# Designs tried in a protein design chat: miniprotein binders against Uncharacterized protein slr1840. Part 36

Target 1, 371 residues: Uncharacterized protein slr1840, of Synechocystis sp. (p73408)
Amino acid sequence: MRQILIAPDSFKGTLSAGEVCQIALDVLAPEFDCVAHPLADGGEGTLEAIANNLDGQWQTVRVQGPLPDQTVDACYLWLPQEETAVIEMARASGLPLVPVGEHNPEIATSYGTGELITHAARRGAKQIQLAIGGSATNDAGLGLLMALGWQFLDSQGQSVGWGGQALGKVAEIIPPVLNAFPQVTVLCDVTNPFYGANGAAQVYAPQKGADPAMVQRLDQGLRHFARVVREFDGFEINFPRAGAAGGMGGGVAWALETKIESGFTAIAKLTQLEQAMAGCDLVITGEGCFDHQSPQGKVVGGVLELAKKINKPAIIVAGQCQLSQTVLPNVLKIFSLVGPDMPLEKALQHPQTALKKRLVQVKQYLIQSQN
Short names: E, the ipSAE of ESMFold2; O, the ipSAE of OpenDDE; V2, 0.75 times the mean of E and O plus 0.25 times the DockQ between their complexes.

## First folded at step 15 (miniprotein)

Design r21 (from r6 with D1S L2P Q5Y Q33R K68E; at its last look DockQ between E and O 0.41; V2 from the best seeds 0.00; counts 0 for: pae E 4.2 > 1.5, SAP 76.476 > 70)
Fold by ESMFold2, look of step 15:
Structure r21 (fold): chain B 371 residues (1-371), chain A 82 residues (1-82)
Amino acid sequence: as target 1 above (371 residues)
Amino acid sequence: SPEEYIRELLREAEELIKQYKELTEQGRHDEAREVLYRFLLLISYLRYLAFWLGNEEIYEKAWELLEEMLEIVRELEKQKSD
């Protein structure tokens, strides 16, 4: 009896990675023994994917929201066996928490994300996996660091306050007196530097609500902060990936001496994807991209790369096929939810039915190929 | 002592709540906004200190004061529009 690993990304907007796995389990049984291994890349659905793979406990904490006069109830995932907390910055400091007319990266703060870290530390976390996608902020992690006890003072000895507006005011940095925090790893796939033409402010601040004048002020604030950090301890903060999440990548790397890893790699390691795949004869992976121009997702690419490395055959099930007719090593067949028998609008309206139909075809293919 | 310091910070936070109310009722909105901002920074620092010193009583009081201030802000904004 063939053992099959079901290792998909979510079909964004339609089905979670866990739902994809459950449909596959229901369709392929009893003929095949399937192992569910839902995945994510550090973005939407990351905590849920990990919770489906490991015995995680959701922790809900009242914290500072992205707006200075806003509080939010933010959750993170506590993994007691691994002594690890998985935190999504966006749940405390994310753009979705800000009403559309109130987007302002000059005032938005990352303070609440720092509060999640302190809560996890008191919970007993020794390690933190920090996903930083989807932020509302351009404060270089200043708010987060202040929640951890860092002080940033202006030339008059007063707190610079919160938000991107504070960066250009920093004259003195005082590290925390009480600093017993877990080891933090930042999950990031963005390569932008801290400042400049391809930096955090110029590339990403517009989508967070910045007009051109604000973008200029934010970029200058980041440049100023970089100079102050260099004067403080010689650290050069303007490196690739440092611009992630409005400069959070650089700020946390500097202040917490942490590592930046790709989201998929970190999640695959945490959930032991390679061990799970080694125990199966074949892997089914997939993603729900229905846009003809979207590139191959990081989860599908990562799963296929691993499958090739350990010589496991793969089947791909995707919302719409974006791969050329090029034969990929170890890929037996590619199934697309959208096709002549399942137009795009029907697939979007009935995603479970569309996926089930294609998985029945996968099942038929596998039964036939056993001979 | 650290405990005496965080209790002094707590008293300062309570005074800022009173100042906010008075300034808003007098129509001095720019000054009230500055007091609110000072309060937000102070109460956040107080939560940090209380949490790491293990003073859960003051940690919870700091959250309660924050909620009190935010409710006052909402209520006085409603009265202003009347």
Scores: ipSAE 0.306, ipTM 0.735, lowest interface PAE 4.2, mean pLDDT 87
Fold by OpenDDE base, look of step 15:
Structure r21 (fold): chain B 371 residues (1-371), chain A 82 residues (1-82)
Amino acid sequence: as target 1 above (371 residues)
Amino acid sequence: SPEEYIRELLREAEELIKQYKELTEQGRHDEAREVLYRFLLLISYLRYLAFWLGNEEIYEKAWELLEEMLEIVRELEKQKSD
């Protein structure tokens, strides 16, 4: 075995993908040639994973926060070689930025996310990867689009303002005069439509502080906006994934004529995962699934699919894995952090120790397999 | 000229801030909200124009006006909660 690729996801709430890689290098690199390739799914830790993989520059910008009376210092990642910015909307318009008790998706705005896009464009970005998880908003991206020069007017010719409350008031859409924005790719893995029983408001607005009455108003607003958009240019905004981030997926896809891609797929392309994997003899991947509700992580699944495609063997290191080896022909072995020697509670308290212990077992397994 | 136009928009934004303050002091909150929405539209468009025209001075001034307005809004909301 000449080279091992270490391509994990973050262990959500415990270890970053970069930390997992470092622990794996510490254990395996003395005996094996190892390459670290931290990954993410477009959720939390995406910027950090990319920054650890590529030569990136952190940019901090003062922007509008999620509430109309807020400003925040938001970070995004600039990749000068790729002329690419990676933006997480949650850093400008995210739920954690809203004070406790003030969650209100009728007034929360995505405007600050649009300002990050503008700043990235000013830096010379040709491409923007926009992760849209963790939103405080249900504004269909109106705030973001306003920051990019779009205008949304009511029946009286006045601005509809900000937030989900604005959606039902839109009577006229005025596009920006200059559309020389970089290409935006929206990173999202949800399949929710724009409105309806499975739409943005019905599914996600309650988590953002909406009561049942507010959910109904927001859904009606999304329906209204969808009609106005259809009347404006014929676009059908009620498609799978359009409901992501309170309709931002749909709004951005419409206005910026972009596609919504899987976070893993986009990150894998950006970081050249396939090329890295092709140069290795084995891939080690993993995720911190400690809850019984999370099926196979998107990153792990994506890595395994790619490994299968290019005929590379794989090892999985997971917090708890109920995956049967029979379903994954390229998987040599699965190592669970939790086991008879490592109770769940102890693994949660000491994730680094738990991971190191399993990686020592991986090392032993690999040495034995070479003999 | 484009430069004269964005300077005019900037002056209009300043006037809207004054109007917002006056309306709020008078207890005319509904009208103040309308002025705020007009300001938000104007200032977002102004920032957009200034950015693409490469006028950094007006872009930064527009940002300062936005921050000023947001501070005023925040102060007035606190007064309502007291």
Scores: ipSAE 0.445, ipTM 0.790, lowest interface PAE 1.2, mean pLDDT 90
ESMFold2 (binder alone), look of step 15: mean pLDDT 81; pTM 0.774

Design r22 (from r6 with Q5E Q33E K61E K68E K80E; at its last look DockQ between E and O 0.46; V2 from the best seeds 0.00; counts 0 for: pae E 7.3 > 1.5)
Fold by OpenDDE base, look of step 15:
Structure r22 (fold): chain B 371 residues (1-371), chain A 82 residues (1-82)
Amino acid sequence: as target 1 above (371 residues)
Amino acid sequence: DLEEEIRELLREAEELIKQYKELTEQGRHDEAEEVLYRFLLLISYLRYLAFWLGNEEIYEEAWELLEEMLEIVRELEKQESD
């Protein structure tokens, strides 16, 4: 075995993908040629994972926060070689930025995310990867689009303002005079439509502080906005994934004529995962799934699919894995962090120790397999 | 002339801030909200224009006006909660 690719996801709440890679390098690199390739799904830790793979520059910008009276210092990642910015909307318009008790998706705005896009454009971005997880908003991206020069007017010719409350008031849409923004790719893994029983408001607004009455108002607002958009240019905004981030997926896809891609797929392309994997003899991937009911992570699944496509063997290191080896022909072995020698509680308290212990077993297994 | 337009928009934004303060002091909250919405529209469009015209001075001044307005809004919300 000449080279091993280490391509893990983050272990949610415990270890970053970069930390997982470092632990794996510490254990395996003395005996094997190893390449670290931390991955993410477009959720939490996406910027950090990319920054570990590519020569990235952290940019901190003061922008509008999720609440109208709030400003925040938001970070994004600039990739000068790729002329690409990677933006997480949650850094400007995210749920964790809203104080406890002030969660209100009728008022919360995505405006600050649009400001990050503008700042990235000033840096010379040709491409923007926009991760839209963790939003506080149900504004269909109106705030973001307003920061990019879109105007949304009511029946009196006045601005509809900010937040989900604005959606039902939109009577007129005025596009930007100059549309020279970089190409935006929206990173999203949800399949929710824009409105309805499975739409943005009905599914996601409750976790953003919406009561049942507010959910109904927000859904009606989304329906109204969808009609106005259809009347404006004929676009049908009620498609799968449009409901992501309170309708931002739909709003951005419409206004910026962008594609919505899987977070894993976009990150894998950006970081050249397939090329890296092609140069290796084995892939080690992993995820921090400690819930037996949680489906296989998107990163692990994506890595395994790619490994299968290019005929590379894989090893999985997971928090708890009940996957039978029989289901994945390219998987040599699965190692669970939790086991008879490592109870769940101990693994949660000492994730680094738990991971290191399993990686030592991986090392032993690989040595034995060469022999 | 786009340069003159952005300067006019900037002056209008300053006037909207004054109007917002006056309306709020008078207890005319509904009218103040309308002025705020007009300001938000104007300032977002102004920042957009200034950015693409490469007028960094007006872009930053528009940001300062936005921060001023947001501070005023925050102060008033605190007074209503006390």
Scores: ipSAE 0.396, ipTM 0.752, lowest interface PAE 1.2, mean pLDDT 90
Fold by ESMFold2, look of step 15:
Structure r22 (fold): chain B 371 residues (1-371), chain A 82 residues (1-82)
Amino acid sequence: as target 1 above (371 residues)
Amino acid sequence: DLEEEIRELLREAEELIKQYKELTEQGRHDEAEEVLYRFLLLISYLRYLAFWLGNEEIYEEAWELLEEMLEIVRELEKQESD
């Protein structure tokens, strides 16, 4: 047993997936040959994980931010060999870009994300992987679609404008005159429908700054927009996952005929995780938290499922883990960062130290197993 | 002619900048906000057309008008706070 694949998620809030890999490489060498394969599930950190695995080029573009009077420099990852661009919506239209106290999904726009798509198309992208987590918006992708040349007009023939407030005004839809966009795949694990009790507005708009009255207005706008879309071409926009990112899932699925795919699945395919794992004798994976509801993390769960499929043993390093090895038969051992010698508070304050301590224990375990 | 339509839209965008300044200086803030939103939508449409037609000159002009408007917005907000 000589070559180990290090395929972790980030330890969210503490360590990036790349940092986890680097610490593991530092600890396990020179006794073991390690291959870094940092992963993500389509959320924040996705571009960095892909860039570590593939020869990509960062593209920085000045685009419209989430607020109407805001511009931002947003970057995406261009993968020329794969003819693919990977775009995180949150870099152009994300909640972190909105100043404290200015969160308002009735005015926030997804327009800048559409501008990233147009830039990637002109760069030569044939496919776009669009991660839509962390949005500030509840506009059903109207801003994004306007950047792609769609027009949404009110009953007086004027543009409905940007933001969630615009949804209820839509009376006429005019598709773009010029349309040569790459295939878009939306990376999404949220299952919420477009509107209703479990819809985009009711479930997610509060964390984006909506009070209860605004939530009701946003949900009403989404319902109205769904009716207009149905009248326009018969498309039923209120399906599972359509509520993702303030209705973006539904809007782009309708307008761009996109696929929606889990973030981990798309990233694993793009980075060729199966091939990398097949070339190793053992996989080490991990995340910031892992409990007895096995497996909760999409990266860890996906890595373990693949490892089982191709008969590779696995070791788990997680923040807190209560699973027994008898529940996970291909898992050799589970190491928890938190324990009697590393209380939760200390592990959160000193995450590099906590991880290094457990990886030293992993190293000793592996050395003993070879004897 | 699409080129002629784009030039007309650029002239309208410049006029909206002037209207925004005048309305704000007159204290007509609700009307100024409406003009700002109309401007933003017009510029986004111009950038779409210029980008896909490959007209870099018009694309850059639209961007410069956007920056001009945003600078004016910031400067007039500063004067109002004095």
Scores: ipSAE 0.051, ipTM 0.580, lowest interface PAE 7.3, mean pLDDT 86
ESMFold2 (binder alone), look of step 15: mean pLDDT 79; pTM 0.736

## First folded at step 17 (miniprotein)

Design r23 (from r19 with R38E E56Q R74Q; at its last look DockQ between E and O 0.48; V2 from the best seeds 0.00; counts 0 for: pae E 5.5 > 1.5, SAP 71.782 > 70)
Fold by ESMFold2, look of step 17:
Structure r23 (fold): chain B 371 residues (1-371), chain A 82 residues (1-82)
Amino acid sequence: as target 1 above (371 residues)
Amino acid sequence: DLEEQIRELLREAEELIKQYKELTEQGRHDEAREVLYEFLMLIAYLRYLAFWLGNQEIYEKAWELLEEMLEIVQELEKQKSD
């Protein structure tokens, strides 16, 4: 066991993936040769995880915020060697940017995210990795597309405007005249369709501020937009994953011919996780899974699948994990932050202490196994 | 010509600022909100055109007009009636 790869997700609400790595390095590195490889699954924290792994340059751009009368300074990560920009939609069009009591997906716009894409294109990006989690919007990417030069007109020939309220007004679609944008890949793990009982509005609009009546209006708007797109060029927009981020998945897939990729897969490829793991003898991964009913996270699952593929043993450190070692043959041991010596409430209050305590136990396990 | 179109849009944006102030002073708040929304959409379109064409002067002008309008909106918000 010459080298240990530390490849965790964040412990949501408590520790970033980078913080988890640093604690592990501090505990293990004096006795073991450790390599930090913090990960994310395409949600919030994705840019930081990539920046920890690659030589990137933060770009700050003044853009349209989610509310029509709001501006924000949003940043994205420019990777010049990869000719790639990594953009988190939530930094320009995200729910956290909306003041309490002003959440309204009928008016929230994705326009600022489109402005980030335009900036990255002029910066020289050949590829854009677009993480779409945490949006405030239910506009199917209309705002984003308008920032790229698309026009959406009502039956009077006037712009339909922004927000989810605009979707039901679309009568005519005019593609941009000025259009030479990099290839866009959407990072997404949800499977929701564009509209319907499991669609964007029904499932996600309530958390963005929609009451039941608004949810119904938003869902009908998405249905109408789907019909107009079908009439325009035959594209069937109501497919699995199309409902991600208020219909963004469907809108950009249609208009920009984007590929939708799992967040973990895209990040693992970009950061060269397989190469890093191949150079190590053991991988330690983990996540903040403090809810006993939560499924295994995408990062942990992806790391374990890769480790199995290339025959590397793994150790899991998680908040509370329902994972069984017998289901995962390459997993040597699972360490739960929560246990008799660390009740859930104390682990949440003191997450660094809880993690350090378990990593000391991991170190003891590894020392004993080394002989 | 696209340049002439942009000049016309700039003039329209300045007029919308004046209209917003006038409607708000008259207590016509619903109409003022519609003018504000029209202005915001127009300024966004101007930013798109100017930035893509590489006309930095017009791009910055569009942002200046936006900031001017938003300052007016902020100042008049506490003076607005139901």
Scores: ipSAE 0.194, ipTM 0.669, lowest interface PAE 5.5, mean pLDDT 87
Fold by OpenDDE base, look of step 17:
Structure r23 (fold): chain B 371 residues (1-371), chain A 82 residues (1-82)
Amino acid sequence: as target 1 above (371 residues)
Amino acid sequence: DLEEQIRELLREAEELIKQYKELTEQGRHDEAREVLYEFLMLIAYLRYLAFWLGNQEIYEKAWELLEEMLEIVQELEKQKSD
């Protein structure tokens, strides 16, 4: 084994995927030829991960923020060779942009995300990858669609306004007169339906500042909007994944006739992960917490599935590991940052040091295996 | 024509800003909020039209009106907290 692909996720709250790659390169080289391939799931750090793999140009645009009285300088990634823009809605309409104490999914709007799409279209984008994690909103993408020329009117012919409060007021839908927007692909890892007990409002609105009464209003709004959409063109918006980002998954899929893909799958295709892995002898992947759900989803699970498909051995480096190595085909070994020599608290305080320590052990293991 | 429509939308936007101020000064906050939403919808549509027509001047003017409205909203909200 001489060539190693380093294809980690971020270690949430501690290290970016790019930082993990750099530490791995620093430890494993020159004894091993390593290729960095940072990955993401369409959540935080997605743009940075893609920018580290592809020649991208950062575009900064002043747009509407999540609150009606807010503007933000949002960035997206332009990929000129692929004629693709990668947009994170969280940069314009994200929860971290809302001041503490002002979280309100009845008011928060996705309008700024629509402005980023518009800017990308002007830039000449043929494709838009839209990551919809980290939203402040439960507006079903109404704000975003308004920025693209859609109009939503109440029974009096007046604007329904912005935010989740608008959903229950929609009586008339007016599509844009001109629609020459690029193809949008929504990146989403959740399977929540549009409304109901597992819907957008019931599951995700509380973390966006909704109290129980607000959650009920938002869910009723989503139900109402779903009915109006069905009456408008027959589309059933209450499907799995439609509830993502407060219903934006459903709203964008309906209005723009788009596909919803796994964040990992889209990023893996865009960054040519399979080709990179095929050129290597071994893949090293990892995430902050590797649990019973990890093999079935997101970045690490996706990498392992791909590695299995093309018969590449894998090593996992995880912040915490709750799984036995014996359950994962083609996994040579799992290394946990946390161990007898590294308490959790210390690993959290010094993630770089903890990772480096484990990567030294990985290196030793690999050297011994060649012998 | 579309150009005339855009000009009318700009005039309407300016009027809505005025109405918002007046309603707020009168303490009619619920009605002011509805005017704000009407304004936001109108500006969104105006910017859409300007974009597709390739009229940068109107697009920028619509943005300026939005910024003006947002400044007013922020100023009036600060006055309520005080």
Scores: ipSAE 0.337, ipTM 0.689, lowest interface PAE 1.3, mean pLDDT 90
ESMFold2 (binder alone), look of step 17: mean pLDDT 79; pTM 0.731

Design r24 (from r19 with R38Q F51M E56T; at its last look DockQ between E and O 0.55; V2 from the best seeds 0.00; counts 0 for: pae E 3.2 > 1.5)
Fold by OpenDDE base, look of step 17:
Structure r24 (fold): chain B 371 residues (1-371), chain A 82 residues (1-82)
Amino acid sequence: as target 1 above (371 residues)
Amino acid sequence: DLEEQIRELLREAEELIKQYKELTEQGRHDEAREVLYQFLMLIAYLRYLAMWLGNTEIYEKAWELLEEMLEIVRELEKQKSD
């Protein structure tokens, strides 16, 4: 029997990577021996994807929400064998946690994310994977760092407070007394610098509730903070990826001396994707590009690159991926959920049915190829 | 010792709550805002210490103080609109 690795991304807004795997298993078995390997890019569903691959323990912690008056029960994933915690900042400091009409990146704080990190450290984490997608914040990680014991003071020796509004006020930085943190890896796929036309505020603050005037203030705050950091220890915080999650990428990289890695790369390593793929004859990957914003196929691209590297054939099952015809030579076929027999509207309304229909076609294709 | 420091931080937090009220009642809103930020820093640091020490009682007390301050802030903001 041909062994198949099922290594999809989530179909954004419709199916989790785990659900995609289950549907594939249901359709392709028993004719094919299939192994589920759900993936993520460090965005939404990252914890669930990892939990489906590894023996993880969910940890629930009461932490500060994105707004000062909010408390949230946030979950992170503890991996006892790897002594690793996987934390999604969106669970504590995410945009969906902010009530409609109250989105304000000048006020929103990352403090709760820092509390999750502290909890994980106390739990015995040697490594922390920090996914920073879906943030409500443009505070450069100040709140997070405050939860880890950093203090940020203005010219009068007073606290700068929380949120993006604090950035422009920072005059003095006081490191934590206790600085025994595990190694943190920031999972980020954006390349935005810390400030400027392509910086955190200009690109991402509008979707977090910033008006044009607020965007300008936030960008000036980031510029100011970058100067203060440079004066403090010489670190240049305005580098590619530093702008991720409202500057948290830069702030965490600076304060915790961490690396920023691709979400896919980190998850692929953590879940041992290469080893799993090496044990199979074929890989099936896919993503749900139903939204115009699903552009970067980072999981699918990563899977295909890996498959090419180890000489495994691949099949892609995608929503509307206009995957450029520069199909990697190892891609056997691309199956689109949307087609003449499945209009976009119907695929969006019935994603499970649409996926199942294409997987049946995949099965038929594979059977015919064995003959 | 660390316990004494924590006790002092708690006392300071309570004093900052009082100062915030007084300043707000006097119409000194800019100064009140600075006191609020000082309070937030203090509570953040206290929660940091509590978490590292594994002291749930102190951690929860810090939350209680934060909730108290936030209630005061909300009440005083309503009075201005009104």
Scores: ipSAE 0.461, ipTM 0.774, lowest interface PAE 1.1, mean pLDDT 90
Fold by ESMFold2, look of step 17:
Structure r24 (fold): chain B 371 residues (1-371), chain A 82 residues (1-82)
Amino acid sequence: as target 1 above (371 residues)
Amino acid sequence: DLEEQIRELLREAEELIKQYKELTEQGRHDEAREVLYQFLMLIAYLRYLAMWLGNTEIYEKAWELLEEMLEIVRELEKQKSD
């Protein structure tokens, strides 16, 4: 009997990856032996996907919010067996935490994310997986680093303070006296450099509330900080991916000697996706992708690449799919939730029903394939 | 002595609360805003030290002072808007 791995992304805005897995198990399980392996790409749903695959302990910590006079209760996932904490920056320093009309990357701080890291370290973490999507900040991780004991001083010997506005003031860097940090891996999929036309400020700051003048000030601050870092220890902070999350990628890579890894790759390794896939005969993966005009997501692409590598056949179930079977020889069939019998508006309104309908078709296809 | 330094920082935080209240009542809003920012950074540093040391008493006191200041900020802004 076929053992089937169900390894989807969330159907963003409609179904979590865990819900997709449960629906698939409900439809397929009597006739097929299914194993749920919900995934994520380092953004929405990352902690839940990991928690579905590994025994973890949710930790809630009062921390500094993105605004200087704001506090939040932020959660992260503690994995004691792996001695690993999984932290989403957005839960402490994320744009959704900022009230509408108060978005300002010149004042928003990453300090609370640093507080989560300190808490996890005291919990016993030896490894931190840091997802940096959805940030409110453009401070290059200065707030985070200050929470870990770093000091950044202006030419008068005073603290530069928080936020993107502080970057241009830095004249002196003082590392912490004690800096025994857990190994930090940053989960990042964008390639933007630290500053410049494609850098953190130019690309990201507008969506965080920056007008054009503020964007220029933030970019100038990042350039200045890059010079100060280079003078401090020779590190070249303006590399690909360094601009992620308002320069967080560069700042923590410099100060914490972090590894930057794609979110999917990190999650796949942590949850042992390859081992799970090797034990199955077939993989079913999928994503919402209701936009029609968007390319396939990182989870589906990563699952398919792995399946091809270890010679496993795959089936895709997606809201709308832009791939063809002739491009992907290990893909047996592609099922789109949206079609003549399920218009887009109905699929969005009743996503569980739409998915069940296509999974019944997958089931029928698989039964016929057994000869 | 780090413990004595922390106690001094707590006393400074309390003084900044008083300064904020006085400046705001005098209509000196730019100076009050600077005092508030100094207070927020000081309290954040105290939380860092307390968490690093595992000192729950100091950690909770820093949070209590923060809540006290933020309540004062809300109260004085409310009186201004009325």
Scores: ipSAE 0.387, ipTM 0.784, lowest interface PAE 3.2, mean pLDDT 88
ESMFold2 (binder alone), look of step 17: mean pLDDT 80; pTM 0.747

